# Ledger of designs, part 12: miniprotein binders against q6w4x9r395to579

Target 1, 185 residues: q6w4x9r395to579
Amino acid sequence: GHCSLEGGSFVTTFDARPYRFHGTCTYILLQSPQLPEDGALMAVYDKSGVSHSETSLVAVVYLSRQDKIVISQDEVVTNNGEAKWLPYKTRNITVFRQTSTHLQMATSFGLELVVQLRPIFQAYVTVGPQFRGQTRGLCGNFNGDTTDDFTTSMGIAEGTASLFVDSWRAGNCPAALERETDPCS

## First folded at step 15 (miniprotein)

Design ge15
Fold by ESMFold2, fold request of step 20:
Structure ge15 (fold): chain B 185 residues (1-185), chain A 91 residues (1-91)
Amino acid sequence: as target 1 above (185 residues)
Amino acid sequence: SELEEIAKTILEAVKDLLEAVEENDEEAIKRAIERLEEAAKRAEEAGFEKVAEGVERVIEAVRNGEEDPWIYLMVRWLEWYMEEAMRRAKE
């Protein structure tokens, strides 16, 4: 299954459902019992500042009882805030520079993360088939049905992306907006 | 049902706990934790072991002084366990 976080604050779920939102928070991107030690992948969004776009992806975080790995444009920071040279390895996770513009986090538990650093910070999440039907978060529930991909943390299927996204906040943050003001629409 | 009552109590106490943590209100934190401990005991006695474990992990995260991302992740696990328990009870 594939989930992407792309420029303009666009997300495409494991079931290929696209949506857009504007929010300033850390959000749970992927939560699954297939990740060890209560692990989750999180996405950090903040105001972009330069364009009329309100927010953009600024970091991706892998967090479990044993690991904290923060990937941002300028650094990889691990447990207790220690910055690391790449490659960085644990027993089941390796973070390395895939190309001059891309970093990769490879794992033994079926999760792969590719982060594009330039020209725009973007993230691409790949999970093995064992994750089917066992995911929650911004990447959706991976059940093959796009009509319920906006299922909140309380199990409620929402019709709007902003309510869905707000339910996945990992902090006390302002509500997200999903208004689309494309002049060509 | 008993599960629905327990879940409502848990969600209200979690909301109060998260607000208390944000405000650094130690007395409100203690009160919310006591409500959660009572609800966890009820969940355990009713056979909802995963729900009880989820509550305990939220309490542990707050007592350990964990940062918001971890505390909220534990809350999201608790919510998932409650939703699963309710879904299975209706089947």
Scores: ipSAE 0.762, ipTM 0.878, lowest interface PAE 0.8, mean pLDDT 86
Fold by OpenDDE base, fold request of step 20:
Structure ge15 (fold): chain B 185 residues (1-185), chain A 91 residues (1-91)
Amino acid sequence: as target 1 above (185 residues)
Amino acid sequence: SELEEIAKTILEAVKDLLEAVEENDEEAIKRAIERLEEAAKRAEEAGFEKVAEGVERVIEAVRNGEEDPWIYLMVRWLEWYMEEAMRRAKE
């Protein structure tokens, strides 16, 4: 399964459903029992302009009981808040520079993350077949059906992205909005 | 159903807990945790062990002073367990 966060505010789920939203919060991209130590992949969005439609992805976070890895445009920060030189290795996770503009997080448990740093901060999530039907979050449920991707954290199917996205927030943030894309987002 | 009632209680208490944490209201936090502990006990006694576990994990996250993303993740796991329990109950 492949999930992408592109263009500042666009998401394509594991089931290949595209949608967009504007929010300024941390959201759960991927929750799954297949991730060790209660792990989850999260995305941090922030304002990129004056209008509410000017929002952008600013960081990707892998969070578990043992690890916290924050990948931003300028640095990789780990558990103690210290920026690390790459490659960074833990027990089952490696973060390294793939290209001059791309970072990769490789894992031993079937999760791969590629982050494009420039010119636009974007993220690409890949999960193995063992994750099929066992994922939740903004990347969807990976069951081959696009029509149920907007299922909230409580198992309610939504018709719009805003309520769906809000249900996966990982902080106290304002509601996500569905507005026209601003060129600055 | 019993599960629906327990779930309702849990969701209300979680909402109050998160609000209390945001406001740094220690007394409100304690009250919400007490409600959750009671709900967890009720869930356990009713045979919903994973739900009870989920509640405890939320409480633990707050008591340990974890950051918001972890607290909310624990809440999402709790929601997962409740949803699964409800699904099974309908089968």
Scores: ipSAE 0.884, ipTM 0.946, lowest interface PAE 0.5, mean pLDDT 94
Fold by ESMFold2, look of step 19:
Structure ge15 (fold): chain B 185 residues (1-185), chain A 91 residues (1-91)
Amino acid sequence: as target 1 above (185 residues)
Amino acid sequence: SELEEIAKTILEAVKDLLEAVEENDEEAIKRAIERLEEAAKRAEEAGFEKVAEGVERVIEAVRNGEEDPWIYLMVRWLEWYMEEAMRRAKE
């Protein structure tokens, strides 16, 4: 299954449902019992323009009881706040430079993350088939059906991306804006 | 049902807890944790072991002074456990 976070705050879920949102927060991208030690993948978004509705991805975080691996747009990789040389290895995770512009986090538990650092900070998440039907968060539930990918943290299917995204906040942050405004004339 | 009543109590107390943590209101944190501890005991006695465990993990995260991403992740796990418990009760 593939989930992508691309420029202009675009997300495509594991079930290939595209959407866009505008928010400045840390959000749960992928939560699954298939990730060890209560693990989750999180996405950090911040302002990228003049208005609050212009937001972009600035970091991706893998968080568990053992690790807090941050890959940020400043091209620094940390674990638990300490900068790490690449390749960086733990028991289950390896982070390495794939190319001059891309980093990869490979794991033994079926999660792969590829981060494009330049020209635009973007992220690509791949999960193995064991994750099917076992995910929640901004990447959706991976059940083969796009109609319920906007399921909130309380199990409610929403009709708008903003309400869905707000339910996955991992901090006290402003609510996501309904949509990017379109200039008249 | 008793599970639905317990879940409502838990969600209200979690909301109060998160607000109290944001405000650094130590007494409000203590009150919210006491309500959560009571709800966890009710959940355990009613046979909802994962829900009780989920509540205890949220309490632990707050007591340990964990950062918001971890606290919120524990809340999202608790919500998932409650949803699963209610879904299984309908099967």
Scores: ipSAE 0.751, ipTM 0.871, lowest interface PAE 0.8, mean pLDDT 86
Fold by ESMFold2, look of step 15:
Structure ge15 (fold): chain B 185 residues (1-185), chain A 91 residues (1-91)
Amino acid sequence: as target 1 above (185 residues)
Amino acid sequence: SELEEIAKTILEAVKDLLEAVEENDEEAIKRAIERLEEAAKRAEEAGFEKVAEGVERVIEAVRNGEEDPWIYLMVRWLEWYMEEAMRRAKE
């Protein structure tokens, strides 16, 4: 299964459902019982330097009871707040520079993350087949059906991306927008 | 409907808890936790063990002073358990 976070705040779910949103928050990208120690992958979005009203991906976070690995647009990788030199290895996670423009986080539990640092900060999530039907978050539920990928954290199917995205907030933050809306435009 | 009432109570108490944590309102935090502990007991007695566990994990995260991403993740797990319990009850 593949989920992507691309420029312009575009997301494509594990079931290939595309959508766009604009919000300034940390969001749960993927939660699953297949991730050890209550793990989740999170995406941090902030106001874009390219447009006054748009937001863009600024960091990806892997969070569990043991680790808080942050890969940010400034190319610094931290775990639990400490900067790490690459390649960086834990018992079940390795973060390394794949190319001059790409970092990769490989794991022993079927999660792979590739981060494009330049020209635009983007992320690509791959999960093994054991995750099928076992995921929730911005990447959707991985059940082969795109009609229910906008399911909120309480299991309610929404018709708009903004309500779906807001249900996956991992912090107190403003409501998301599906498109640019700004008095200045 | 018992599950739906328990879930509604939990969601209201979680909302109050998250607001209290944001405001650093210690008395509001204590009140919300007390309500959540009561709801967890109701859930356990009604046979909704995963819901009760989910509530306890949210309480633990707040009591340990965890950061927002972790607290909210525990809330999202609790919401998942409640949604699964309600779906299972309809089958």
Scores: ipSAE 0.741, ipTM 0.858, lowest interface PAE 0.8, mean pLDDT 86
Fold by OpenDDE base, look of step 19:
Parts: sequence; structure tokens; C-alpha cells
Structure ge15 (fold): chain B 185 residues (1-185), chain A 91 residues (1-91)
Amino acid sequence: as target 1 above (185 residues)
Amino acid sequence: SELEEIAKTILEAVKDLLEAVEENDEEAIKRAIERLEEAAKRAEEAGFEKVAEGVERVIEAVRNGEEDPWIYLMVRWLEWYMEEAMRRAKE
């Protein structure tokens, strides 16, 4: 399964459903029992302009009982809030520079993350077949059906992205908006 | 159903808890946790063990002073368990 966060506010689920939203919160991209130590992948969105529609991805966070890895445009920060030199390696996670503009987080448990740093901060999530039908979050449920990707954390199917996205927030934040804006914002 | 009633209670208490945490209201946090503990007990007695476990994880996260993302993650796990329990009950 491949999930992408592109253009600042665009998401394509594991089931290849595209949608967009504008929010300024941390959201769960991937929750799954296949991730060890109650792990989850999260995305941090922030304002990139003066309007509510000017939001962008600013960081990706992997969070578990054992690890906290924050990948932002400028640095990689770990559990102690310290920026780390790459490559950074834990028990089952390695973060390294893939190219001059791309970082990669490789894991031993079937999760891969590629982050494009420049010119636009974007993220690409890949999960193995063992995750099929066992994922939740903004990346969807990876069951081959695009029609049910907007299922909330409580199992309710939503017709719009805003309520779906809000259900996966990981903090106290304003409601997400669904507006058509410049793909670069 | 009993599960629906328990779920409603849990959701309300979680909402109150999260609000209390944001406001740093210790007494409100305590009250919300007490309500959740009671709900967890009820869930356990009704045979919804995973739901009870989920509640306890949320409580633990708050008691340990974990950051918001972790607290909310625990809430999402609780919601997962509740959703699965409800789905099974309909089968």
C-alpha cells in the first residue's frame, strides 16, 4: 500500500483515493496493530500563509512506546528532543538521507517512509501486505475499496474529508476545512 | 444495548477528560478519570475486556503526563476497540 501527502494539503490513501483538506493539527496517518509498541505515524500541518486555506505539511512523526521520531524540513528530532546526525538507528528503525532532498525511514516491520524536504515538504508511506485491512487514519484502511476510506475513528463513514480528518486529530485543534486552493499551498 | 450505553458514557467522559487536560484543571481531570474507571469496570463486567483495557490506557497516559499526541493515540485505540466490539455485537 502506498499513501502520499503532497502539495501541502493533498492526500492519496492506500486505496488510491485522493482528497484534500486544510488543517493545522497533528493527525494520525497510520494506526495499525502491525506497528510494534503501539506505534503510529502522524502528520503535522501548520499555517503556511495568512488564509485558512494556506496550510502545509511541516513534519512527520513516528510515535511509539519506544520511539519518537520527528522529521521536519530542517532536522530530525528524537526522543530527547535532540537533533540527530544521520543515519540514525534504533532497534528496528533507521533514518537516513536517501538523496540530497530526500530522507528515508526504514523499518523492520513493514513500514517505509520517504520524505521530500525540498522544494515542497512531502511524504510517501509504504506498508507491506501484512497491513492489508488493518490500517486506520488519514491513509485509509487499505482494503481495496476507496468508497469506505473516509471512515472515522469510530467506524462511521463520512461523505466529506473534513469530518473524517478531524476524527483522526491528535490534539486540540480547529476543525479541518475542505476548500479548493492552489495545489502548491 | 448495554455496550452502546457504556460506549456513550466512555465517550462523554473522554471528552471531559481531554477538555480538563487542556485546561490543566486537576480536579476536573480527577473526576473524569473516576468516571472512566467506573465505565471500565462496567465494560469489564459486561465482557468487553478490550474496551476496558483501552480506557485504562487513556487514564494511564493522562496520569503519566504524556503529551497530547500520545493521549489522543490512546483514545483512538480505545475507539478502535469500541468500534470492533460494536461490530461484533451486530454479527
Scores: ipSAE 0.873, ipTM 0.939, lowest interface PAE 0.5, mean pLDDT 94
Fold by OpenDDE base, fold request of step 20:
Structure ge15 (fold): chain B 185 residues (1-185), chain A 91 residues (1-91)
Amino acid sequence: as target 1 above (185 residues)
Amino acid sequence: SELEEIAKTILEAVKDLLEAVEENDEEAIKRAIERLEEAAKRAEEAGFEKVAEGVERVIEAVRNGEEDPWIYLMVRWLEWYMEEAMRRAKE
């Protein structure tokens, strides 16, 4: 399954459902029992302009009991709060520079992350077949059905992205909004 | 149903807990945790072990002073367990 976070506020789920939202919170992209140590992949969005519709992805976070890896445009920070030189290796995760503009987080448990640093901070999540039907979050449930991707954390199917996205927030933040396409966002 | 009642109690207590954490209201945190502990016990006794476990994980996260992303992740796991329990109950 491939999930993408592009254009600052666009998401394409593992089931290839595209949607857009505007929020300024940390959101769970991927929750799955297939991730060790209660791991999850999260996305941090922040305001990128003056309007509420000007939001953008500013960091991707892998969080587990053992590891916290924050990939931002400028640095990779681990659980000790310090920036790390690449490649960074832990027991089952490696973060390294893939290209001049791309970082990659490789794992031994079927999760791959590619982060485009410039010109736009974007993220691409790939999960192995073992994750099929066992994922939740903004990247969807990876079951081959796009119609149920907007299932909230409580198992409620939503017709719009706003409530869906908001249900997956990982902090006390304002509600996510769904807005029309704005080239400035 | 019993599960629905437990779930309602849990959700309300979690809401209160998260609010209390945000406000750094120690007494409110304590009260919310107590409610959650009771709910966890009730869940355990009713045979919803994973739900009880989920509650405990939320409590632990707060007691350990974990950051919001982890706390909320634990809440999402709890929600997962609750949803699964609900699904099973309907089967």
Scores: ipSAE 0.888, ipTM 0.947, lowest interface PAE 0.4, mean pLDDT 94

Design ge15
Fold by OpenDDE base, fold request of step 20:
Structure ge15 (fold): chain B 185 residues (1-185), chain A 91 residues (1-91)
Amino acid sequence: as target 1 above (185 residues)
Amino acid sequence: SELEEIAKTILEAVKDLLEAVEENDEEAIKRAIERLEEAAKRAEEAGFEKVAEGVERVIEAVRNGEEDPWIYLMVRWLEWYMEEAMRRAKE
């Protein structure tokens, strides 16, 4: 399964459903029992302009009982809050520079992450077949059905992205909005 | 159903807990945790062990002073367990 976060506010689910939202919070991209130690992949969005529709992805976070890895445009920060030199390696996770503009997080448990740092901060999530039907979050449920991708954290199917996205927030933040604006915002 | 009542109680207490954490209201946090502990016990006695476990994880996260993303993640796991339990009860 492939999930992408592109253009600042665009998401394509594992089931290949595209959608857009504007929010300024941390959101759960991927929650799954296939991730060890209650692990999850998260995305951090922030304001990029003066209007509510000017938001962008600013960081990707992997969080578990054992690991905290924050990938931003300028640095990689781990458990102790210190920036690390790459490559960074734990028992099951390796973060390294793939190219001058791309970082990669490789794991032993079927999760891969590629992050484009510049010119636009973007992220690409890949999960193995063992994750089929066992994922939740903004990347969807990976069951081959696009019609149920907007299922909230409480198992309610929503027709719009806003309520769906808000249900997966990982903090106290303003409500997400759906607005057609510049694809780079 | 009993599960629906337990779930309602849990959701209300979680809401209060998250608000109390945001406001750094220690007494309100304590009260919310007490309600959650009672609900967890009720869930366990009713045979919903995963739900009880989920509640305990939320409580632990708050007591340990974990960051918001971890606390909310624990809440999402709890929601997962409750949703699955309710789905199974309807089958």
Scores: ipSAE 0.887, ipTM 0.947, lowest interface PAE 0.4, mean pLDDT 94
Fold by ESMFold2, fold request of step 20:
Structure ge15 (fold): chain B 185 residues (1-185), chain A 91 residues (1-91)
Amino acid sequence: as target 1 above (185 residues)
Amino acid sequence: SELEEIAKTILEAVKDLLEAVEENDEEAIKRAIERLEEAAKRAEEAGFEKVAEGVERVIEAVRNGEEDPWIYLMVRWLEWYMEEAMRRAKE
């Protein structure tokens, strides 16, 4: 299964449903019982353009009871906030520089993350077949059908991306928008 | 029906808890946790053990002073357990 975060604000789910949103928050990208220690992958978005409403992906976080790994343009950070030289390795997770512009997080539990650092920060999530039907978050439910990919954290199928995205906030944040707005226009 | 009542109580208490944590209102946090503890006991006695466990994990995250991403993740696990329990009840 493949989920992508591209062009700063575009998402394509594990079931190939594309959408776009703008919001300043941390969101749950992937939640699954297949990730150890209550693990989840999270995406951090922040303001990025000349318009006050435009936002883009700025970091990806892997979070579990034992791990906090933050990948941004210039660092990998562990639970104690320490910036790490690459490669960085735990028993189950290895983060390494794939190319001059790409980092990779490989795991023993079927999750792979590739992050493009330049020219724009992008992320590509790959999960093994054991994740089929066992995912939630911005990457969707991986059930082979786009009909219910906008399912909220309470199991409600929404018709708009912004309501779906808001349900996956991991903090007290402003509501997301599906399009860029400019109050001076 | 009993599950639906328990879930409603949990959702209201979680909403109040998250607001109280944001405001750093220690008395509101205590009141929300008491409501969650009562709901968890009711869930456990009714046989919804995963829901009760999920409530306990949210309480623990708040009591330990965890950061928002972890607290919200525990809430999302609790919501998933409740949705699964309600889905199974309809089968």
Scores: ipSAE 0.752, ipTM 0.872, lowest interface PAE 0.8, mean pLDDT 86

